# VH-VL binders against Calcium homeostasis endoplasmic reticulum protein (CHERP), part 11

Target 1, 141 residues: Calcium homeostasis endoplasmic reticulum protein (CHERP), of Homo sapiens (Human) (q8iwx8r149to289)
Amino acid sequence: ETQLDMNEFDNLLQPIIDTCTKDAISAGKNWMFSNAKSPPHCELMAGHLRNRITADGAHFELRLHLIYLINDVLHHCQRKQARELLAALQKVVVPIYCTSFLAVEEDKQQKIARLLQLWEKNGYFDDSIIQQLQSPALGLG
Below, E stands for the ipSAE of ESMFold2; O stands for the ipSAE of OpenDDE; V2 stands for 0.75 times the mean of E and O plus 0.25 times the DockQ between their complexes.

## First folded at step 7 (VH-VL)

Design q14 (from q3 with heavy chain S105D; framework fv_patecibart)
Fold by ESMFold2-Fast, scan of step 7:
Structure q14 (fold): chain C 141 residues (1-141), chain A 122 residues (1-122), chain B 107 residues (1-107)
Amino acid sequence: as target 1 above (141 residues)
Amino acid sequence: QVTLKESGPTLVKPTQTLTLTCTFSGFSLSDYGVGVAWIRQPPGKALEWLAHIYWDDDKRYYPALKNRLTITKDTSKNQVVLTMTNMDPVDTATYYCAHSYGSGDYEYFDYWGQGTLVTVSS
Amino acid sequence: EIVLTQSPDFQSVTPKEKVTITCRASQSIGDYIHWYQQKPDQYPKLLIKYASQSFSGVPSRFSGSGSGTDFTLTINSLEAEDAATYYCHQSDSLPWTFGQGTKVEIK
């Protein structure tokens, strides 16, 4: 049984959702790395982000800002060779990205698509995942 | 492509206020992780960071100069403006604006303006 | 503030020789060090970010290494176009600081 303080996590996510400041994203990222103690811990954090982002009641700003947090974490995972947290995020990125992309009109989709371009350039995901991200409607099937 | 260009007076008298404008293209200061910095270099000396403005409108200043510096942005014009009060001959330097990118507050300066030399003398 | 000390201040190097520039931080900064090249009367250009990652378009002869307090920029075979002043920059903690610079000249 793996336990994390999800109330503490949500307290860090709320400023990111509300204002998305550099300090808020940095604090959230640092908390995730401090708690990336094993694969189950990483999967709990990644799963929680997926649940928050894909919820029916999630607004665009919540989805976008938490994906910004994920982008920051992915970058840091690659730099620090944090393989377990990267692997956990790779398991949830398709529903996160595809749900967010399909929920909004073209202008907002461009903000999300910019992140996919960065993820492709930086090689965060294998070709299978990239193909699913490039075809969001098929990625959710 | 990312480009930046500094503009403003090349000569300033002691005690006057310096205002420099950075005009840029190829990015938005609303994009996550993006910032614009002002960095100066006195003739023959090292680079000195002065101020930063970020995508979330966060502003940072070199502590010893904080009371003299103001950084602002005009997103519609793609401009960042630096104001520095009470200029002194020691402030003579080439002033650069630079694009920064960082994930979680760890910025590097990937594209720079050409620089503008500001001479402070009576 | 974090002080960055570069060594040497100046070196004159024969073409095709290896150049090593060091940057020492007054406290641990992880890998949050970046390297810039500045040719006379020109603006600085980014070479290496996060201690060891090459910026796009930078020749493969440039490489960076190190972590914590000790960092190195290496030019494995000096070309004439590499005559410049090189600066390290730390982004671990505000205020951002730069080293004093290392001037590399061709013999």
Scores: ipSAE 0.249, ipTM 0.743, lowest interface PAE 3.1, mean pLDDT 90

Design q16 (from q3 with heavy chain S105T; framework fv_patecibart; at its last look DockQ between E and O 0.68; V2 from the best seeds 0.00; counts 0 for: pae E 3.4 > 2)
Fold by ESMFold2, look of step 8:
Structure q16 (fold): chain C 141 residues (1-141), chain A 122 residues (1-122), chain B 107 residues (1-107)
Amino acid sequence: as target 1 above (141 residues)
Amino acid sequence: QVTLKESGPTLVKPTQTLTLTCTFSGFSLSDYGVGVAWIRQPPGKALEWLAHIYWDDDKRYYPALKNRLTITKDTSKNQVVLTMTNMDPVDTATYYCAHSYGSGTYEYFDYWGQGTLVTVSS
Amino acid sequence: EIVLTQSPDFQSVTPKEKVTITCRASQSIGDYIHWYQQKPDQYPKLLIKYASQSFSGVPSRFSGSGSGTDFTLTINSLEAEDAATYYCHQSDSLPWTFGQGTKVEIK
């Protein structure tokens, strides 16, 4: 049976949300890699992040800082050949990015858009996903 | 367009303190994942990484030099400052600042300044 | 501290020929190796990141390979403008370190 300690995950996410330091990001990333034991485990983690980020009324800092965690995880997935965790994040990145981008004004949108530029350069997503990210209103359907 | 430029004295006497400023544009050191490094190159020799500062004000130093180095930033001025105490002729080198992206474990230096030659001579 | 040893220190190469530069790490660093080109009196420029990924705008004649401890930079068909010193750089473990450099000249 696929189970993860989501209270432990949330305890690691809270410092990221609050301060977003390098050490907080690293702790969350390390937990995700330590618990990425199967495709269903990876999908539970990715789904949890999607649910937190896309929740109605989520504050911008929560959304941005958890997207920063996702960015660091994507980098390490590519370097460590963590295909299952990468695939799980690919399934949720469109609602995560597009909801967060559309919820804010241009100055905050620029912070989020810089991540898309990095994701394109690093090849984390195929053309179909990138096109949806580049057109946020269309990406949400 | 990302640019960096080093400034400071080009001649320093032994035992003096060197202060170098890196002024940059096209990025902000308050942006997640952004860092600025100082790297030097003695004449005719290899590159040597000296220090690194990150968006969250975390700082890293080459261990053998950490008691001589201080790195700081001013995000409102787009500047990073390196201070190196007790200069010696062996410290004669071209000093570069460089942009990096990462959280401390996968940095590469994608944009560099032109460098400034610092000569340490009696 | 991880030592990067490049080979050769120097090579003189006829235009259009293949150049091979190796970098050996004193311990495993995965693919956290990066290659820079430094022309005379210029600052270094990034060519290859993460062993094999070309940086933006780098000519396709430059390629990288390897993992673990042994890495290679290849210039498939040398052009005159490629005369430079090439450095490898590891970002796996602090302190970040560079190889001693490989100088490539046109014969």
Scores: ipSAE 0.309, ipTM 0.739, lowest interface PAE 3.4, mean pLDDT 90
Fold by OpenDDE, look of step 8:
Structure q16 (fold): chain C 141 residues (1-141), chain A 122 residues (1-122), chain B 107 residues (1-107)
Amino acid sequence: as target 1 above (141 residues)
Amino acid sequence: QVTLKESGPTLVKPTQTLTLTCTFSGFSLSDYGVGVAWIRQPPGKALEWLAHIYWDDDKRYYPALKNRLTITKDTSKNQVVLTMTNMDPVDTATYYCAHSYGSGTYEYFDYWGQGTLVTVSS
Amino acid sequence: EIVLTQSPDFQSVTPKEKVTITCRASQSIGDYIHWYQQKPDQYPKLLIKYASQSFSGVPSRFSGSGSGTDFTLTINSLEAEDAATYYCHQSDSLPWTFGQGTKVEIK
């Protein structure tokens, strides 16, 4: 099994963080799917996103834009039935969402909360995960 | 709850310019992935996509009508405006605005306005 | 542009019967096909996205299938309220296009 290059991943994440363009998101998404060849690789990518998003010094735009990437990946996973990558993201979505939500003021919380609504609507996660996301203050406990 | 509503003149003379406004709520065009489209439907006929505007101000037009169409947004007012020049009776149709979500890789229209009938006649 | 051709243009169906509507694309569009329902004097409503995914609130009797160029919308056990015109829509490439529509009437 080939080792993932996390530096390459970070190089793709940076434009997403800085610009949040369609092309940047698409490039990141495509890279993730191209490298989702095994469960360990899926978990490595998901874990990396978690670490970047939940880092203490992470600013709101970084968190939000990477969660947008996750959203697009989730959407694509559902379409393509990419079960392994979806499973990996399900393991990290609660700390990602809750940390990001609790770190900002109400006006910014709304932007994050809209993603939850979308996730509920599209059925990306099971009920247990959704319940945790609905209570961010408890989700990290 | 997402809502959209079209407004503008319901009667336009040939060669005049049509200006329609879509006022919406329940979402923001500042949100990533959000888009608003204009779609028209002549009486008794099929749907025709006209234009699309994204949160990042990217714009798409139906090629055959591109030179006649302009789509703009005012995010602060939650409005999207469509202008169509040189109107002809053949342009008589119900005009809809619709919400879409995607990064440019998926554009379905999940919420629609009720539409406004625009009649082009002398 | 990609042309979507629906079949049939019209059908009259007895309640509780199965309804099948087909949509053929002029070229392969993967699963980037969506289905809408439009009742008389109403705006279109999304039913199915990406060929087979039901939109929120859509009754289970509606289903979609297909990939590539041939797609199908199925109404398992037609209800009176299902009288409408149904449209397929492709978002694979610009310009986005719709089928000509299939009108379903209740006998």
Scores: ipSAE 0.323, ipTM 0.812, lowest interface PAE 2.3, mean pLDDT 93
Fold by ESMFold2-Fast, scan of step 7:
Structure q16 (fold): chain C 141 residues (1-141), chain A 122 residues (1-122), chain B 107 residues (1-107)
Amino acid sequence: as target 1 above (141 residues)
Amino acid sequence: QVTLKESGPTLVKPTQTLTLTCTFSGFSLSDYGVGVAWIRQPPGKALEWLAHIYWDDDKRYYPALKNRLTITKDTSKNQVVLTMTNMDPVDTATYYCAHSYGSGTYEYFDYWGQGTLVTVSS
Amino acid sequence: EIVLTQSPDFQSVTPKEKVTITCRASQSIGDYIHWYQQKPDQYPKLLIKYASQSFSGVPSRFSGSGSGTDFTLTINSLEAEDAATYYCHQSDSLPWTFGQGTKVEIK
């Protein structure tokens, strides 16, 4: 069985959720890369982030701040050519982004949309995923 | 697009306080991953990083100068202000503000202001 | 603090020749090195980020390589407009530091 210390992961996520400092995000990112030992390990981490962000009780700041963590991880994956973690995140980004975008009003949607612009510019996702992110309601349906 | 411009006095007397303002457009210092740095260059010498302010309200200073430096922002005016106390002739330099973007703490400076030469002399 | 040492300090190069500038870090900095071009009386401009990623609009003759402690900026075929001082910058750990600069002039 593929096992990760999810309690340790959540302990790193909590400061990101609560205060969202660049140091907290960096610590979370570094932990994820230290634990990206195989594709199943990467899928567990990506799935955990999806579960936290798409939960019915998740508030906007939780969703936004964890998406900031995901952006940092995507950037590092591209720079380090870490294909397994990138592939795991590509499998969950549509529900993460679309659920977060549709849950809030236009002002907050703009903060989330800024991340999509960065992802497009940096080429993190193929055209199929980008199309789904550009049409959030259709991406979930 | 992204532009930054420094303003402030060009001549400062020894022991006085220097105040420089960076006015920018094309980004918000509330945007994730964004920061604004102050970097100086004495005539004919290398670049020296002085201070940084980030989207998360974090502030960082060059350790040897920390007690002389204050960096603040006014998000509504798109301005970042650097204050440096007890100016000395060795502080004569061109002062730049620069836009930074980084994944977490790992930053590069992609757009720079034109720079303002500050001369410290009696 | 991390010290960045550039080599050479100065070089005079014939047009169309290949230029190589090196930057050595006093400790491992991964790929957190960035390269800037500064022409006389102008502000620095970003050329390469994260050791090897070209910044938007930078001519393809500029490339970067390296990891850990040893980094290289290459100008594949020097043009007259490339006469400038080149600086490396590390963003691995605070305080951020720059190399001393390498001045490239045309023969």
Scores: ipSAE 0.287, ipTM 0.761, lowest interface PAE 3.2, mean pLDDT 90
ESMFold2 (binder alone), look of step 8: mean pLDDT 93; pTM 0.952

Design q2 (from p10b with heavy chain R99H; framework fv_patecibart)
Fold by ESMFold2-Fast, scan of step 7:
Structure q2 (fold): chain C 141 residues (1-141), chain A 122 residues (1-122), chain B 107 residues (1-107)
Amino acid sequence: as target 1 above (141 residues)
Amino acid sequence: QVTLKESGPTLVKPTQTLTLTCTFSGFSLSDYGVGVAWIRQPPGKALEWLAHIYWDDDKRYYPALKNRLTITKDTSKNQVVLTMTNMDPVDTATYYCAHSYGSGSYEYFDYWGQGTLVTVSS
Amino acid sequence: EIVLTQSPDFQSVTPKEKVTITCRASQSIGYDIHWYQQKPDQYPKLLIKYASQSFSGVPSRFSGSGSGTDFTLTINSLEAEDAATYYCHQSDSLPWTFGQGTKVEIK
């Protein structure tokens, strides 16, 4: 019975997809934290991002820019020691990252792989998740 | 390996404009989350943040100095340039450029240039 | 702007002893504090980010703690090479500001 206004969320995601500025990402991140009221709320937002990024019609910039939003949220979760939203994102990061990585050629894969290096350096995920991200084809199945 | 190095004049006369260049390697200013800051330190005093430029070309300046400062980037040359007008002896300091990374606020300075001492005197 | 006040301004410490440096913010900044080490005639080096996260290559004797307004940098078992001025830096809000510095000398 947990509900969020996903149309409102999508209205905030669109400027991120289109331009990916620091201010657009900040607005999306702030909306997510304002609505991170319980673990089910966090799972709805994380699941919505997974659905948007892994959709078969999603273009590269949509996937990349929304993963940048996810990175911003992960960073903020670590800063604020926020557990619920971090846990929700940990549950969806493998299909998000692996689908995005496998959908594109080597030059674009480098941009996505830089995020994995950052996530490893900052300790956002346990070794099990990192291993799945390092082997995208195996991570999906 | 991230490296940064400051260059520019070491002596400036009062009222002149200072131009400092930061040349870097090991990252691109088009990389998400990256920024470059200018920070100065007068002899024997604390660090002072002056200006910042980000991957999306957003620019931030210390409010009291905003009208004297301009920060620009040349991504093809891997350079960030700081211009400071109307130099005064109180602006004598070691000037550093520094790499920053953070999501949203681009907050910590993980790698610094060696610094360049700029003396303002007649 | 947010003012950071460090304590003490100066500390002379025997080798192998524990050093504690405090940074107090004029308003709450969550975990948005970072610590730098500056040795004489050298550039600053990042030690700790976001109050408690060690930067790559920093010796394990350095640790950070705190949240809100009160933050601490601890050097467990001081070494001779740790003689330096230590600065805290807040990134909660612009303009970013630094503390006045704490000078640590070996006695």
Scores: ipSAE 0.238, ipTM 0.741, lowest interface PAE 3.2, mean pLDDT 89

Design q3 (from p10b with heavy chain R99H, light chain Y31D D32Y; framework fv_patecibart)
Fold by ESMFold2-Fast, scan of step 7:
Structure q3 (fold): chain C 141 residues (1-141), chain A 122 residues (1-122), chain B 107 residues (1-107)
Amino acid sequence: as target 1 above (141 residues)
Amino acid sequence: QVTLKESGPTLVKPTQTLTLTCTFSGFSLSDYGVGVAWIRQPPGKALEWLAHIYWDDDKRYYPALKNRLTITKDTSKNQVVLTMTNMDPVDTATYYCAHSYGSGSYEYFDYWGQGTLVTVSS
Amino acid sequence: EIVLTQSPDFQSVTPKEKVTITCRASQSIGDYIHWYQQKPDQYPKLLIKYASQSFSGVPSRFSGSGSGTDFTLTINSLEAEDAATYYCHQSDSLPWTFGQGTKVEIK
């Protein structure tokens, strides 16, 4: 069946949101990979991250730190050929990135934009997705 | 693009403290996933990892040397500093600093400084 | 700590021949192995990361393979500029460790 312990997931996300250490991010990433059992499982995890990051009340640090988690997961997916989790994240990255970028002022936008530069360099997304990420207002509309 | 360069004394007397500075360009230590390591190589011997500093200011040290080592960063100056106390002739080595990037840990050393030879003798 | 043992310690190889260097870990390290080239009196340069991924700008004659405990770096046709000492490095767990090195010389 397509069920995950989302309370356990949120318990791992909270230290990332609060402290943003490499160890907290690593723990969240490892949990996601151990639970990437099928495409529906991957879509549940990716959808949950999208919902947390794009929520109207989400603060900048929550958005940024969970995007750091996503970056670590993308990197690991490419290395390990974890196609299902990569595909699930590719489906949600546009609303995640564009909402986060547009919600903040220029100095904070620069932190988010550095991740886009890395994603372009590493080839995580096709040209269509990259174009949407490069134009955040158009990506949401 | 990415460059690193070590600087510090080339001669150190036994029992003295060594301070080495790594000055870099082409990246920021505030960038997510970035780290800088110190690695040494005694003449004719293998590479030895000494210390590491992460973008989040997390610090790691080689366990047998941890009481002698301190690593710090100054992100505004693009510098990482290694301090090693109580130098001994066996610490004679070329000391390198290196850039690392990892998905949540320091995973590989993609760019290295030229190295600086530190000789410890009376 | 994880011990990396390279073999051979030294080999003298005729130009254009295939070179194989092995690295054995004292415990399983997945694919967290990286290979460096160090020419005489120079700093090390990354060749291969994560057992098999070529670093940018590295000639195609260099390749890596393996997983778990046994890893191999291959130079499929040795060139004169490849005379160097080659080191493996594991990033599975701290402390990070390097192999003892394999010196490759041209005959």
Scores: ipSAE 0.221, ipTM 0.739, lowest interface PAE 3.7, mean pLDDT 90

Design q32 (from q3 with heavy chain S100T; framework fv_patecibart; at its last look DockQ between E and O 0.46; V2 from the best seeds 0.00; counts 0 for: pae E 3.4 > 2)
Fold by OpenDDE, look of step 8:
Structure q32 (fold): chain C 141 residues (1-141), chain A 122 residues (1-122), chain B 107 residues (1-107)
Amino acid sequence: as target 1 above (141 residues)
Amino acid sequence: QVTLKESGPTLVKPTQTLTLTCTFSGFSLSDYGVGVAWIRQPPGKALEWLAHIYWDDDKRYYPALKNRLTITKDTSKNQVVLTMTNMDPVDTATYYCAHTYGSGSYEYFDYWGQGTLVTVSS
Amino acid sequence: EIVLTQSPDFQSVTPKEKVTITCRASQSIGDYIHWYQQKPDQYPKLLIKYASQSFSGVPSRFSGSGSGTDFTLTINSLEAEDAATYYCHQSDSLPWTFGQGTKVEIK
């Protein structure tokens, strides 16, 4: 099994963080899918995103834009039935969402909360995960 | 809850310009991936996509009508405006605005306004 | 532009019967096909996205299938409230286009 290059991943994440363009998101998404060849690789990518998003010094735009990437990946996983990558993201989505939500004021919380609504509507996660996301203060406990 | 509502004149004379406004709630055009489209439907006929505007102010138009169409947004007012010049009786239709979500790779119209019938007549 | 051709244009069906509507694309569009229901004097409502994924709140009797150029919308057991015109829509490439519609009436 080939080792993932996390530096390459970070190089793709940076434009997403800085610009949040369609092309940047697409590039990141495509890279993730091209490297989702095994469960360990999926978990490595998901874990990396979690670490970047939940880092203490992470600013709101970083968190939000990377969650947008996750959203697009989730959407694509559902379309392509990419079960392994979806499973990996399901393991990290609660701390990602809750940390990001609790770190900002109400006006910014709304932007994050809209993603939850979208996730509920599209059925990306099971009910247990959704319940945790609906209560961010409890989700990290 | 997402809602959209079209407003504007219901009667337009030939050669005049149509201006329609879509006022929406439950989402923001500042949100990544969000877009608003205009779609029309002549009486008893099929649906026709006209224009689309994204959160980043990217705009798309139906090519055959591009020179007649202008789509703009006011994010602070939650409004999207469509202008169509040189109206003709053939442009008589119910005009809809619709919500879309797509990061550039997936667009479907998940929420619609009720539509407004625009009649072009002398 | 991509042309979507629906079949049939019209059908009258007895309640509880199975309804099948087809949509053929002039070129391959993968699964970038969506289905809408429009009842008389109402706005279109999304039923199926990406060929086979049901939209929220859509009854289980509605289903979609297909890939590439040939797609199908199925109503497993037609209800009276299902009387409507159904449209397919492609988002594979610009300009986005719709089928001509299939009108389903109840006998």
Scores: ipSAE 0.312, ipTM 0.806, lowest interface PAE 2.2, mean pLDDT 93
Fold by ESMFold2, look of step 8:
Structure q32 (fold): chain C 141 residues (1-141), chain A 122 residues (1-122), chain B 107 residues (1-107)
Amino acid sequence: as target 1 above (141 residues)
Amino acid sequence: QVTLKESGPTLVKPTQTLTLTCTFSGFSLSDYGVGVAWIRQPPGKALEWLAHIYWDDDKRYYPALKNRLTITKDTSKNQVVLTMTNMDPVDTATYYCAHTYGSGSYEYFDYWGQGTLVTVSS
Amino acid sequence: EIVLTQSPDFQSVTPKEKVTITCRASQSIGDYIHWYQQKPDQYPKLLIKYASQSFSGVPSRFSGSGSGTDFTLTINSLEAEDAATYYCHQSDSLPWTFGQGTKVEIK
């Protein structure tokens, strides 16, 4: 179906937010892949992550840990050739990254910037997306 | 700059317990995605993965040796420790520690220590 | 346990010639294979990750290919410094395993 159980998704996201263990991330990633049945499904789950991460008042650990989930999903999308889920994440990564980067001071910014270096190295995004991520204030424009 | 260095005894008698320490710099085991593994290589033979510990304290062991191996970390000292019980001459090898980075258990070993030869003989 | 079988065990190759090393997995491992170079009395050094991605600082003469069960490492113009033993390593399934190695010498 075109609707997803977002309560179930949030129940899996909470352990990631709280502890960010490999098992918690794996559970969230597995849910996303098992529910990635069509492009609209992929867009719904990617949009949900964007909404949670970019919400006013979201604290840094929530943002960072959910970006770590996105990083693991990107890895598996490339390995498994999951083009639809990758495309959905590509549509939301700029607001996710740029909002999170601009919300914190340099020490925490460095943790987020390390992910951008990894994403460039692994080729998850085209040059226009990378340019927006490298200039966060312009990326939100 | 990432570096790793193995330390511990180079001679061990059969049945004794081996304790090896990996001391590293340029990363922290409290950092997301970081892991440290132990790999050994008997003289003239192939590499054998032994154990792996991750930033979230997840631990993995080579199944045939799991009852002889213990891996732990001390994040404040930048150290990982491998303990191997009941040593036998067949365990004579160069022991390496190596770094991994990534969110899962499917990474390559990008940086290695120089290794330490451990000889098991009476 | 996934067995990685390399071929050949040993090669003696004229400088500037092409070297091809194969690694066959006993079951499909996608692209979760990595290649290392080990010179005598040295630790292994990463060359290729995820079947075909070059690691930072690796000369362009080294390349990797393959997916599933059959993988190759290629040195397209052998140099004297490339004399070493080469290992493949799979990270698809625990326990992680290595191939038996391929020794490459300059003829």
Scores: ipSAE 0.321, ipTM 0.755, lowest interface PAE 3.4, mean pLDDT 90
Fold by ESMFold2-Fast, scan of step 7:
Structure q32 (fold): chain C 141 residues (1-141), chain A 122 residues (1-122), chain B 107 residues (1-107)
Amino acid sequence: as target 1 above (141 residues)
Amino acid sequence: QVTLKESGPTLVKPTQTLTLTCTFSGFSLSDYGVGVAWIRQPPGKALEWLAHIYWDDDKRYYPALKNRLTITKDTSKNQVVLTMTNMDPVDTATYYCAHTYGSGSYEYFDYWGQGTLVTVSS
Amino acid sequence: EIVLTQSPDFQSVTPKEKVTITCRASQSIGDYIHWYQQKPDQYPKLLIKYASQSFSGVPSRFSGSGSGTDFTLTINSLEAEDAATYYCHQSDSLPWTFGQGTKVEIK
C-alpha cells in the first residue's frame, strides 16, 4: 500500500503558510522530490495539497503560499524531467487555482493570476488545462 | 518589458561610501520569486556577484565583502539600493543590477541594467 | 566557494566555423550552470540556463550541454555578431560565481 507521512509533510507546509520564505519553500519542495518514488506517491502529495488549498476554511495566505510551493515544484519538474510528479500536479491544478481565484476579491485575484501568466509562459500545462485556468467558473464545472 | 537602470556614473574618493540605486519596471519586488542582484565588472576582468535581495526581504552578500555591503529595497518606488563602505581603487568597476526569474527560479540573471561606471580615485 | 574554469581563454575563429567553450566546476553542481554573452561595451545577456535550456530569443546556433563538473557551450556556425566574451555562472550554492570568461573574435 502506498503511504506517506502526512504529518511530516504538514510540518514542512506550516512554515510556508506562516512566513513563506524561499528557504521554507525549498525545504517543502525537496521533501516532495525525496518522496516522489512512484505515481501513487506523487498523487498522494498532490492530492494533499489540493485538499489543504481547497478546504472551505482555508485563508488567502495559506492558499497563495502553497500555490507558490506548487510553482517551485512545477519549475523543478520541468527542469529535471520529473514526469510523474508533474502529471500528478496537472491532475489537481484546476481545482486548486480556480477555487482560490473565485474565493477572493480583485486585489488578491491579481496575485493568483500572475502565477497563471508564469505557467503559460513556461509551458507547464497543455491547452486544455490552460483554457480551464483562464475561465475559473467553467473550470470547476 | 522588464527594465532596470543603475544610477550614476559616479566618482568616489578612497575611504568614501558608494551608494547606487537600481530603478526598475515590469515587475514588483513584492511578487513571489522575484529577486534583484548587484554584480560588478572591473575593467577588462570577469563578472563578480556582490549582493542579492529577494521578494521575502531575504538578503545575501558575497562573504568576503559582507561587512562593507548593504542591500535594501523600496517596493513602492521600484528601487533597490546598494551601499558599499570604505571604497578602494580596486573597487573601480562597472556595476550592474539584474533581475532573477520570478517563476520559482532565483538562480540566473535574465535581465540586466545597462551598467554604471564607478571610478575610485583621489 | 565553487571555482569555475573556462577553456580556452581566447579563440580567433573564421565565420561559419563551430566554436566550443568549456566550463569546469571545482565540485559537482548538477545542471546549475548558466551562460552569458557580453559584446564589447555592452551588458551581459543570458543565452543558456540550466546547462542546456535556451533563453527566449536566442538564436538556435547556440546550445549547451553537460552535467556534474564539465559543461560546454557550442556555437554551431559562428556569425560576425557573435564576437563577444562568454561567461559561465553557477547557481548550485552561494556565493554565486562566474568563470573568468572566454573571448571569441572573428578572423
Scores: ipSAE 0.426, ipTM 0.810, lowest interface PAE 2.3, mean pLDDT 91
ESMFold2 (binder alone), look of step 8: mean pLDDT 93; pTM 0.948

